# VH-VL binders against Arf guanine nucleotide exchange factor SYT1 (SYT1): the designs that were tried, part 6

Target 1, 216 residues: Arf guanine nucleotide exchange factor SYT1 (SYT1), of Saccharomyces cerevisiae (q06836r405to620)
Amino acid sequence: SRRSSSIVNALSSFVNLRSSSLSSSRQQHLQQQQQLQQKLDVSLEDLPPVPAPEFSDSCKDFLIKLAPYGKFIGIILTEKDDEFKKNCLNYLLTNCFEFKNDPLDIALRKLLMFLELPKETQQIDRLIMAFSFAYYKAQKSYSKKKGIECPWSNADQVYFIAFSLLMLHTDYFNPNNKSKMTKHDFVDLVHNDKYSGGNEIPMAVLTYFYENVTAK

## First folded at step 10 (VH-VL)

Design c49 (from c40 with heavy chain F29I G31S H53T)
Fold by OpenDDE, fold request of step 19:
Structure c49 (fold): chain C 216 residues (1-216), chain A 122 residues (1-122), chain B 107 residues (1-107)
Amino acid sequence: as target 1 above (216 residues)
Amino acid sequence: QVQLQESGAGLVKPSETLSLTCGVAGGSISSYYWSWIRQPPGKGLEWIGEIYTSGSTSYNPSLKSRVTISVDTSKSQFSLKLSSVTAADTAVYYCARGHYDYWSGYRPFDSWGQGTLVTVSS
Amino acid sequence: DIQMTQSPSILSASVGDRVTITCRASQSISSWLAWYQQKPGKAPTLVIYKASTLESGVPSRFSGTESGTEFTLTISSLQPDDFATYYCQQYNSWPLTFGQGTKLEIK
């Protein structure tokens, strides 16, 4: 959605404004991948052409066909704004990931350990949006089952924080960025977003995320 | 239950450095927020600063230039240093704990030390 | 800095009375407000956090409410042990700040 793209752009702009030496999106992606994923020598281009879904394919069927692509499945399913692929991504995130008992930073790390982050901003947006919905749903269900309050208000809040954490990670581990985002900057950034509910996240929680994301 | 105890000199001369230590017993010092708070005689409470388990600190801007908070996880303690003290720094100093759990959320200052009076006098 | 304005400064009441203390923040602090009780010569003790959540072990006669930037601490029926000084505290933004305090004294 236009709103999601706006959030991504806002965060990107914030990081860029702080450090004029911030590398291109590609460099940022590479740095993030190096930190979060296993280094494999195989690229998507080295694999056979991605099969197109058949009309009779369920999400499960299609995901089975995509199984050989492993970590690239996220990229494949977010390449285009396709409703079927979106559904398949949701299916994957709901049935193949366990987020119910994980803090957001841990869940996000798990996601990125198994799925390579796309290079394109729009693809990232699609992936993180889908992740956020799946994560929120899992968290909400778990909290209800346990009779406790859910730490999150809605999926949009999760989305915003997830993206914020990604941007924080990219900023912090960029060797060319001499001026790193501080804890205070991060908290201010999040709290200034009233639309996504960032202002409702406790400072202590944001500190927790900051420290965990920036930990070596 | 966790117990906090302040220790240090109760008398400090002007321009010297106030040094206090808070010992933590009955729990881990990790994954908490540790704060120093002071209360001048007959007055309200003032937050001095805090330290996270990672060593990350936040200070009250009014005291930032003079305050240093540190943590020693091996000794289960954290400390306060306040430099260039004046009579205005005379107060009861408290150490306190903020507790964060992912599912239960953040609970501020759920545990306090008994406090220690520090008097700045010539 | 976020200023916390607490009122009244002094409150005189009798055992059995319903009393309310108010705290107003100079800006939005969401629900990140705590109430503390302090008796003479003792450290403060947490009473309420997240504006309305009662700390474990605190009597149910204590309650907290929030409306925008206004927060209240209510004691439904005062007991002798409740006479103390109460402080509100925001933990939304650095620096953490306290209200001026309300001394609850026996009438």
Scores: ipSAE 0.867, ipTM 0.942, lowest interface PAE 0.6, mean pLDDT 90
Fold by ESMFold2, last read:
Structure c49 (fold): chain C 216 residues (1-216), chain A 122 residues (1-122), chain B 107 residues (1-107)
Amino acid sequence: as target 1 above (216 residues)
Amino acid sequence: QVQLQESGAGLVKPSETLSLTCGVAGGSISSYYWSWIRQPPGKGLEWIGEIYTSGSTSYNPSLKSRVTISVDTSKSQFSLKLSSVTAADTAVYYCARGHYDYWSGYRPFDSWGQGTLVTVSS
Amino acid sequence: DIQMTQSPSILSASVGDRVTITCRASQSISSWLAWYQQKPGKAPTLVIYKASTLESGVPSRFSGTESGTEFTLTISSLQPDDFATYYCQQYNSWPLTFGQGTKLEIK
């Protein structure tokens, strides 16, 4: 499952610009959840050393060991290209999040309300990739159950759109960014993609996602 | 069932501005895509542009320099202005509604006004 | 701009006939294709959207299919009410574009 190199390159240019300087009405709801988590004024470095998985651990066993790490679980499970931790992340996203009834923008918001976004580009990629596969499976299963067409062609399409929405959010709400991405910029970026199926999503539908992500 | 009705002057002089309003009744104006489409007499259909309830617009590039579409949610109406008209702009003008819902999908022009003929003549 | 090429331009048929109208897009539009019916002096009405989904209240004798960039509207047993002009329309990309129309006439 190869990810688009253009997404990774574009995301990389904004990752180091992602700072703690945020202000907006939409950000207030996200900040309220973060502030409840931050009432304890803890960072990952303040917590005990992360336990190593034991050979006999199931994903559930290891996630129970990670429970005290709260919002940092996503960072821990994506630190390295580790197959067991990748499986644990998939287990977490499949069993502890409820995505089946959510549009993609809402599901992505839920993810980021409960898991801190990593700073490293490769960790962000692993997190969003795992999210996109879990989300696509939930949506496809729900669509089959309801006898309706799944909105998404495949998990790679979900990944491309999710990354595009994350990039849009980071760009739009970064106070250091003076030239914010317009609706037409976003729609062109996504709809010109023929490799991951961005071009299969109508421009009007991309407007819907743009307006929801950029709303106050 | 939503009902759309075009209104405005049926005769416009060359070089002036064509101005139409679409009244929306029997449904919400919010969360829809509102379009203007025209049909010259005896000819096919041409999309002029659309407006989403947020005010976000998209216009046909062939007309973009002359077109403005606006929405007024408090009056449940949206409007078309087409500047610098010529005889080529003589057509029946329709307003129409498109709708997107994540699960039920994207439906184009599921409701149309009756249309209003606008003639450009000196 | 995505060009929509419709054929035939005029189709003569009798009540009870099966008729087929074809629409070809100049590039991929996925399944974002609609069919409209227009009677003289009236606004178009939506018949099919998403290439093959019937609009509510449309008789089941209408159907739509797709293969690549080619789309087909079929009326299985033509009724008097079905004589009209039919337009296809892509709604994947701006500008939204229509086919030239097919006039379905009584033989």
Scores: ipSAE 0.691, ipTM 0.878, lowest interface PAE 1.2, mean pLDDT 85
Fold by ESMFold2, last read:
Order: C-alpha cells, then sequence, then structure tokens
Structure c49 (fold): chain C 216 residues (1-216), chain A 122 residues (1-122), chain B 107 residues (1-107)
C-alpha cells in the first residue's frame, strides 16, 4: 500500500543517522527510489533481484541493502526458515518500530501499514511470531519501568491474539465473504483457548478488540 | 465523580414490560460499558446484561429471551426493558458502570446507581 | 455458567478482629474476581478488583489474595463501618456471576 513506503523512509533515516558512511545526497536518492516504487504500485517480482547476504554482514548491514525494497522487507526476511534473516527481522522490529504504549490492535495495524503481509502461511507465521516477541518485550519492559502490570502473560499469548485479530480482519473485510464473523463467534473462539491463554482474557476485553478491528 | 440514577415505574403488572432508564452524569458515556443488575429483596445479586457504547450487548442467558438493553449516547442514558414479567422479577434494579483501558485495566462495576425497587403484582 | 461459592454465609466478629471470607470459582477465572461491600438499603460498592487490587479510597485494612480458583477477602482489624454483606463476583466470562454473599455481623 502507499503507506508502506513510510517505514522504508524511517528505516533509511534511522540507519543513516547511525551511519556516518552515507551522504545526504545518497539519502535523498534512496528516498526518491522508494517513492517511485510506491507511485508505480509495483510488486516484489518487478524489483531487482534481492541481494544475498554476505558472510561479513551484520543485521544492520543487510537491512541497509534491503532498504530499497520498502514494504516488501517483511516478505524477504520470512521467505524461508533462515536464522540470519530471523535475526534481521528481530533487529528491524526492535529498532525501527515503537510499540511500548500501543494496545495490541494498534501495534498490529502499525506493522501492517508499513510491511506488506506475506501470502504464504509459513511466512505469515514467522512475521507474526517475530512481531509478538518484539511487542511483548517492549510491553514488559515499559510496564516494569512504570511499576505497573504488563497486560500480557507471555509472548505466546500475544501471538495467539495477534493472529486471531489478523484472521478476524481478513474475514470481516473480505468482500467475497458473505458470512462475517460475529462478536459472539470471535469471543467464543478466542476465550475457549486454554493452551495459549486466550481463556485468561475477559470476554469484555475481547469485545474491545473485536469492535476496534471491525470498525476500520 | 460519575453519577448514575435509575428511573421508571415502581409497580408493574404481571405479563407486562418492565422499563427502566439510567441517566449518567459527570462524565463521558463513550468507552464505558453499562450494566443492569438486580437483587430480589433479602437475596443476592444477579447480572442482567450490559451494553457497550457501540450498541453491542451481552445478556444473561436465563433472561435473554425477555431482555433488551439500549443506549442513547446523545442523552447520556441507557435503558432496560424486561418483557412478560412475573412476581419472580420483583427486585431492586441497579444500573452500573464498568471500564476497560489498556493500561489501567478492566474494572468491573465501580459506580452504581442508588437502585430502584420494582414490584410485580396484580 | 461459572458458579461462585462463598463461605461462610454468616460471620460473627468483634471490632478489632481479623476476618477472612472465601470464594471459590467452579472453573478458572484467572485473576478476574471482584469483591463488593453492601450495607442494608444501599447499593454495593467495589472494594477489590482483579483479585488483589484495592479500589481507590478503600482502606488498606482490606486485602485480597488468590490461589487457583480460591479467593479470599481479609479485613485485618475490623472497624464498625465494616459490618456489611460481602459479595464476590467473577468478570472473566459471560454471564457475570456473583457469590451468594457473606453477612459480616457484630458478635
Amino acid sequence: as target 1 above (216 residues)
Amino acid sequence: QVQLQESGAGLVKPSETLSLTCGVAGGSISSYYWSWIRQPPGKGLEWIGEIYTSGSTSYNPSLKSRVTISVDTSKSQFSLKLSSVTAADTAVYYCARGHYDYWSGYRPFDSWGQGTLVTVSS
Amino acid sequence: DIQMTQSPSILSASVGDRVTITCRASQSISSWLAWYQQKPGKAPTLVIYKASTLESGVPSRFSGTESGTEFTLTISSLQPDDFATYYCQQYNSWPLTFGQGTKLEIK
């Protein structure tokens, strides 16, 4: 989408501010390339071949190489079960997103405004798992610093709810779906889960998430 | 401090509809959920149901076929209708407020109206 | 429906006593348990929510604890104002349900 380019701009700005090796003119060139990509509404297949990581690359080094790919960075980092790319995804989510003050539905919305969701189920799983770990870590750290209770028991609970919200959004806003998931259906589905802690979240709180996700 | 006030008829005949309104003063009605609870004289408390400001409702299954709760945010009011009443519906009826905020958490009924006795008799 | 069972039904005590009221849920409700105080002819008032968090303005002599599906309300040193009926209430699952009440009365 058109807003996915803004995360690439934020990544480029962050990396450039931390790196004295890039000039102002190179930064402007990179931003112009990203803006052209969004204007043309291109797919990942239309872009130059994704560079392979070099043995000496840090996560930061490789993410700099990926900056021109914009909203597709999430798809690239989840293409296969690759430990280096998993570490790069964690680096991206930890250093280029700020989740500490966000309810989960807002944080998930922010993620998906800037990164295009992969189509393959295994890639979606890797993305949402990485998001949930980074999100839980930020929330736990913030709540400890403020002396308040963290809303979440663990990262697995965050993952389960985040994936449930993603499924709800996809189902509710799919124009081909004649039978939308109701509040009762969603709340019962999530609240019946005893394995990832869905049953630990009050039905009224699940209603809050349902209402917020289905309103937009 | 938020103030809740029940109003409506104190006497209802069997088989008719019990109707109550809760007025809300001293705060925004948005982002809260609003409940009706009843207490037969000398007995315990029973949750009737609740409504979120979006109009979404949840009802006690024991009463669901007879209960309607509605909200009017422009008037800062919400209401209860209970149809086909019997003597078993004689109780003090309370309106109450609950609140969810992501960081401050989920608080149940932190504000209650004074209650109004509704008697069902011939 | 989640059944909430309070004990005892009636509790007699004197000013200055330490008092404990228990409430057991028929299934897991996590920590989503509230305690209310009700004086005769008055509406209930929230004392504790989320099993152990005191509502604003509630005296520190009130405390709540949990162990599994068992919850306790403790008043460390009874005051005259504390003689009332107490209700527990789960708010994890619909329908929201209350215990049958514990009447705390003067010996």
Scores: ipSAE 0.740, ipTM 0.894, lowest interface PAE 0.9, mean pLDDT 86
Fold by ESMFold2, last read:
Structure c49 (fold): chain C 216 residues (1-216), chain A 122 residues (1-122), chain B 107 residues (1-107)
Amino acid sequence: as target 1 above (216 residues)
Amino acid sequence: QVQLQESGAGLVKPSETLSLTCGVAGGSISSYYWSWIRQPPGKGLEWIGEIYTSGSTSYNPSLKSRVTISVDTSKSQFSLKLSSVTAADTAVYYCARGHYDYWSGYRPFDSWGQGTLVTVSS
Amino acid sequence: DIQMTQSPSILSASVGDRVTITCRASQSISSWLAWYQQKPGKAPTLVIYKASTLESGVPSRFSGTESGTEFTLTISSLQPDDFATYYCQQYNSWPLTFGQGTKLEIK
């Protein structure tokens, strides 16, 4: 998988995205808990020490232990290159988010409405990679059940576009940036990276995403 | 089904501005990408440019210094202006609809106007 | 700009023949290739999109294939109504570009 160094650097100062889409009962419960944590204006450092996984814990068992940490669960599960925490993150994204009906920009907004984006580049990378894998599997499964072609070739393609959308949002809504990234700049950025499969996404699809991300 | 119809002057003098309007009937103008394409007599097709309802445009680099495409959603119309015309701009001008639906796929120009001949001559 | 090279420029064939028109892109366009049919004095009409998907209402004797950056339009049994000029067009990248056309003439 290949990623642009410029994208990684830009995300070190990322600004939050939000969405208002209606969700399942489990997702509604998680949303309410996250909102209460945000209203209290707490940081991860203000909370009790994060419990360590016990040898016998399932992913579900550990996620239940992490529930009080709310929006910080994403940061906790990505703090290290830890196989068990990676599996727990995949479990969370697969079972507590419903992505199958959503275009990528909406799904990304749902993710960031409930999970705080980590500050460290390596943690952001792990979170967005896990998101992209879960999203691709949901879209692939949905398209198979509907008898239609999946819009995405693989999870790496999803990952590259997801990062490109984060970079676009950060650039476009930066109050200090008077020279906003244009539609043509965004398409050129995606098409110039030929390894990711982004260069094979037609400009009309990329225009759809650009207009939706910048329309707010 | 959507219907497109070009209108405007069929004769334009050199150095003046070619101006065309595309009327849209039987569909919304606000939900698609709208394009102008031209064809010199006996020759092939050339994409001029496109516009989304937001006003965002893309132009063929060969024409970009002379072309303006605009949309008037209230009149269900979009327009082409091509400045500083020469005899080389003599062509049949078509308006066309492009569209994308995330799940149902992407089609380029699935609806075209009838075309209107514009001749550049004094 | 992505150049679309179409061949042949003129194709003469008889009713009932199987004919093939070729279009080559100067770089990858994935499957975002369309074929249009244009009869004299009329606007182009969409025949095939996404390289191989037949537009609704188009006779099943028309088909499209792709191999890398080469694309073909095939008419399996040529009919008199198929006399026209055919254009390929990529819609992957700006500017949108057309092939120069293939005039299909009945012998």
Scores: ipSAE 0.303, ipTM 0.672, lowest interface PAE 4.4, mean pLDDT 83

Design c49 (from c40 with heavy chain F29I G31S H53T)
Fold by OpenDDE, look of step 11:
Structure c49 (fold): chain C 216 residues (1-216), chain A 122 residues (1-122), chain B 107 residues (1-107)
Amino acid sequence: as target 1 above (216 residues)
Amino acid sequence: QVQLQESGAGLVKPSETLSLTCGVAGGSISSYYWSWIRQPPGKGLEWIGEIYTSGSTSYNPSLKSRVTISVDTSKSQFSLKLSSVTAADTAVYYCARGHYDYWSGYRPFDSWGQGTLVTVSS
Amino acid sequence: DIQMTQSPSILSASVGDRVTITCRASQSISSWLAWYQQKPGKAPTLVIYKASTLESGVPSRFSGTESGTEFTLTISSLQPDDFATYYCQQYNSWPLTFGQGTKLEIK
């Protein structure tokens, strides 16, 4: 949605304003993720052409076909704004990931451990959006089952915070950024956003996320 | 059960620095928020500031210029320094613990010290 | 700063009474409100957090509600041990702020 794109852009712009180049920060984040995955220096370009989905393919079927692509599945499914691929991504996140008992920072970390982050902003947006919905749904279901209140108000709130955390991570671990986002910068940015539900999260909790994301 | 205990001089001269320490026993100092709160005699409560185990601090703007909070994890204690004190700084000073749990939420002050009276007098 | 306005300042009641203390925030604090009990010469103790969650060990006669920026602490049946000063506190935003307190005294 146009609104989600605006928030993403705002956060991206904030991070980019502090970075010497937009391209370098994304590459560095990818490199960091790749360093974590450094055992297989395989790029998507080194793999066979990605199969197109067949009309008869279910999400499960298509995901099976994509299995050889491993960490690149997220990139593949977010390359275009395609409804079928979107559904497949949702299926993947719902059935192949366990988020029910994880704090958001931990869940996000898990996601990125298994899926490589796309390079393009639009793809990142699609991935995080899908993640946020899946995560929220899982959290809500789990909370209900346990008879406790869900920590999150809605999926949009999750999206906003998740994206913010991602940007924070990228900024903080970018060696080219001389000025890193401070705790107060992060907290203020998130908490002052009334439209995305950031204001509903206490500053202490945002601080908690900041500390966890920036922890080495 | 965690026990908090304030220690420091109970009498401070005007313009000097108030210095207090809170010792934490019976639990880990890690993964908590540690706060200082004061209460003038017969009055309400005022939050001074907090520190997370990582050393991240937040201060009350009204006191920010005079307040320093630090943590020593090796000694399981955190400290308060308040500079340039006046009679208005006379109060019982409490240390307190805040706890965040993902499912149960944030509890701002679930544990308190007994408090220590600090009197500012010439 | 978020101002917390607590009322009444003094509340006289008898054992067995139902009493309610109110706290109003100057702006939205969501549900991030705590209630404390303080007895003379003692440190405050947490009673309720997140507006309505009872702290462990606190009797069930204590309860909290929220409506917008208005919050209430209710004691369904006062016990002798409940006479104290009560404070509300917001922890939505820095600085953390307290209400001015309500002294609950025996009638």
Scores: ipSAE 0.406, ipTM 0.754, lowest interface PAE 1.3, mean pLDDT 89
Fold by ESMFold2, look of step 10:
Structure c49 (fold): chain C 216 residues (1-216), chain A 122 residues (1-122), chain B 107 residues (1-107)
Amino acid sequence: as target 1 above (216 residues)
Amino acid sequence: QVQLQESGAGLVKPSETLSLTCGVAGGSISSYYWSWIRQPPGKGLEWIGEIYTSGSTSYNPSLKSRVTISVDTSKSQFSLKLSSVTAADTAVYYCARGHYDYWSGYRPFDSWGQGTLVTVSS
Amino acid sequence: DIQMTQSPSILSASVGDRVTITCRASQSISSWLAWYQQKPGKAPTLVIYKASTLESGVPSRFSGTESGTEFTLTISSLQPDDFATYYCQQYNSWPLTFGQGTKLEIK
């Protein structure tokens, strides 16, 4: 129950984050999710100093310079609230990832197979936000091209569900957590949220995502 | 096309357990939501509950304390048990299939069994 | 629980008539509304899902619309095969719930 309460607080903070600036609650729930990342044996600080962008660099030029940093590229591009790096992140997610055919849970897995999740709250928010807008754009474009309806209403809905799936994954696969979030807990938590449009997703569809995320 | 068929006793005594099985033929039982729905004679439809292939269930709160739905994927069957029955449980019982696909969306009860009347009477 | 209220309970009409059946949800269900047709002694069959999408094999004379929590099923020109009982059903939230039904009878 204490694990369920912690997740409820994290999701409440998530809603406030999408509405406005950072808060103490946002820091708390993102810190819960950063625990797993801190167990990695190689850090960005063990690599050569990250090159600074040059004035004439395109996004592609800078990303080529970052290629040796591999999984840390996401951390580098979200380090600061930097418009050029934000544009480079958008370029990367739009041009180097294929999301158009993927359900959200699969696309999120692909993102995190290639990019390490940042430790800092603001960096996580920048990464998942950029992912959600790139994903929504790809899905909307693909749906239009195929003459079918897009599964998503807007990018903010994608962001809310992506973040909820990330929280579910970290809770479910935490080896120290003996009170794992149940299907009914997850579904109720997401489906009761009217601000981010979670209540517009059928409970059965949220079950589908729960089962896929928890199936390993 | 998928075929659903209900089977079980058509007469159940009060306070006993109603037990039905739905056989699934001509398709896979995996990747679907399997439901039981009932209809008292001359009346409307009531959803009893559903089971996903993982064994995950969702029940109508009005029946939750008395209902158990289970699935046997090796036999392509799912079942209903409703305990402590009364005359109010007399109805035609249907099994039905719901389906979610990411791109084609969520379609409820696109296939139904023929239905079986269960009468609760001493 | 989301209550689904259908009207009318009984509708008398003739072949060729345009018929509209209404269903109201007690709270928002977005577009997660289905319509079923049931003939006497038979199981229901799916006609429309997601408020307005025709199920495969359903004639184009059937259509569905939504406005807020109000949903309609329209048959533009009744055929003899269309005389049946019609049910709406929401599938946004547990428990899944049905309207009480509309019996469409020959005048």
Scores: ipSAE 0.634, ipTM 0.866, lowest interface PAE 1.6, mean pLDDT 85
Fold by ESMFold2, fold request of step 19:
Structure c49 (fold): chain C 216 residues (1-216), chain A 122 residues (1-122), chain B 107 residues (1-107)
Amino acid sequence: as target 1 above (216 residues)
Amino acid sequence: QVQLQESGAGLVKPSETLSLTCGVAGGSISSYYWSWIRQPPGKGLEWIGEIYTSGSTSYNPSLKSRVTISVDTSKSQFSLKLSSVTAADTAVYYCARGHYDYWSGYRPFDSWGQGTLVTVSS
Amino acid sequence: DIQMTQSPSILSASVGDRVTITCRASQSISSWLAWYQQKPGKAPTLVIYKASTLESGVPSRFSGTESGTEFTLTISSLQPDDFATYYCQQYNSWPLTFGQGTKLEIK
């Protein structure tokens, strides 16, 4: 049916995000769909009530039910500390995003291109933690396959850097903030943290991330 | 293979400004870390500072108040200015390149200029 | 500033000898340590980076190891071309800092 086709197309858009090798015409189509969603400026409250998971639902089954919610899927899956929704979020990030070839700043941009960042601190934490775990797993697997050293020591380091990049972006582009975080402020913040492994990343490499995040 | 060449005046008077340029040939100047390093005669190496292609700089704190490093991508050059020089600034000055690639990693000074002696005397 | 201390300052050796040069960082630098070779009147050249990775074109008789904040450059069978001054350099933190150098001389 036409309803089934619409749902399949929406979910296929998220599934195809896992491939960094999408053709130019397919990439342009995906971008146009996301741009139209943003221009309509719909809120989650304007959409039908979010369905509850059924006892027999797999993560995939529930994600198919969530496909019409588009960019809000991240908010829905992090609304509360729920083990099933946490597993669905991990499934989404592992199977519908492709991170293995991406530097962290690019991967974070891909995430936020397709998922709206929640406003509540505990939801942001759940989203970025899930992202960091999926990202580290992809990077570690790719490094092992290529016989090269993984750039990251562990998922907690990825989480610390990812959250630091998010904080930098929010601070730097906040119109109410008149005193922007400088490169030296950011590098000092990250490089002085020995418990999360920020001190293991050279200051020059942190400059790479700072410049890419602040360049817009 | 990239080639780096320092140029500038070899004699500078005390209290004046030392100015050097590093020409970059055989490679792109963008996406690298460009450094100045000096070596007083018979002594060891001292890092002066670096500039990332974006123009972002980091300087040795011991020299920070006197140092300016700049990049001109259209000329494939980067430059050093060291103000208010004294005899202690007499050294061979090197330019050098560092490189970062996400997967192949961070390589420090893998290419150096031949160096140029700058003498500070009255 | 991270202080890099090399030992010894001067090392006398014969062709064929196994030699070691030690460099100690005043605090953790992870593996972000490089070794350079400098001959009189010439610019330094990169020998080893990331503590143990040989730069392209460097003979396999050169090797690097690390243990905590101590780093070692080893030449397993010294050749005439290897007589030079060697510098270690940390590149984890600004300012980038060099050891004071080790002059490797013919005995």
Scores: ipSAE 0.731, ipTM 0.896, lowest interface PAE 1.0, mean pLDDT 86
Fold by OpenDDE, fold request of step 19:
Structure c49 (fold): chain C 216 residues (1-216), chain A 122 residues (1-122), chain B 107 residues (1-107)
Amino acid sequence: as target 1 above (216 residues)
Amino acid sequence: QVQLQESGAGLVKPSETLSLTCGVAGGSISSYYWSWIRQPPGKGLEWIGEIYTSGSTSYNPSLKSRVTISVDTSKSQFSLKLSSVTAADTAVYYCARGHYDYWSGYRPFDSWGQGTLVTVSS
Amino acid sequence: DIQMTQSPSILSASVGDRVTITCRASQSISSWLAWYQQKPGKAPTLVIYKASTLESGVPSRFSGTESGTEFTLTISSLQPDDFATYYCQQYNSWPLTFGQGTKLEIK
């Protein structure tokens, strides 16, 4: 989709998918499928019916079955509020993505390079929520190992900022939007949050994220 | 180690524009926050504004209408223009650097110029 | 704007003394508070940032603490080189704002 294409083009060199759950061959196949889908403007409805999970399927097994769907895997796993699919999404994010050493904007770009963003708000929410928890966990673990302070207070803060950055990105790169959100608008909006920890992030840091997200 | 140096006219007439430049040596001008700060004689410090290396600016609202900060990465310098000056704008003007690293966090004003006195007088 | 109220304005002390300077923010600034030292005719120098992190090269006798919107700079044992004016500064929100300063002078 147009939403993911700009991100894919910008940071392809930073994508490092882990092969712990899926074979390297399958990952390569997914990448190839993604490229083909982009070129052919293939939609999910143009693909064979999505297989239903079997009772005996582990998350790994089910993800293997979903491999042919490539960038649509995120959409498939967030289509419904299903506990098994949620677990599979978490499994995917934990085992197939490398977030531990990435700033949030870079991690978010990696996510969207591999997974197409859903169109439905509720699906987006599910995806970003899962991402935020996985990301926070990875960041916290990494920080601990390195003996440094974690940049984030909690997963909710990550969620709020990630969601805000996603919206900013969508707004900024949408050709139909004539009026783009300015840095000051973005910073004020995020920093005025008292519930999700936006007010605890210096405005200068929010400027950093704004500039990175809006960079081509 | 990075070195900052202010330059410009030390005397400006009322209603004219104060113009200063800060040269950055010994380091990259990229990926930093560059600020102007002033201190009237015998008084405290006032933040004027900053510019991110991408060109994004933030100004003190008290001075916003009169202040312009710009950056020239090719010359490794950034500048301050303050229009319609009065005696109240007489101060030592400092340029300073802030830095953000994702893992180390934001570090404010870790480097300063020596300051330059600008006197507004007829 | 966030107002930074610094106290005392003047502090007289002797070499070897333990001294504390206080800064209060008018609203929450989290831990985004810095302390600067300024000697006469010189630019300020960073002493502490993030409320309690000591800047590289600064002696360990300097320390910072935070409690809510109250921040303190402590010098455990004053040295002759420590007599200067100290400023707190918040960098949570624009505009960046400084305290009015504390002049630490010899008693």
Scores: ipSAE 0.910, ipTM 0.967, lowest interface PAE 0.5, mean pLDDT 91

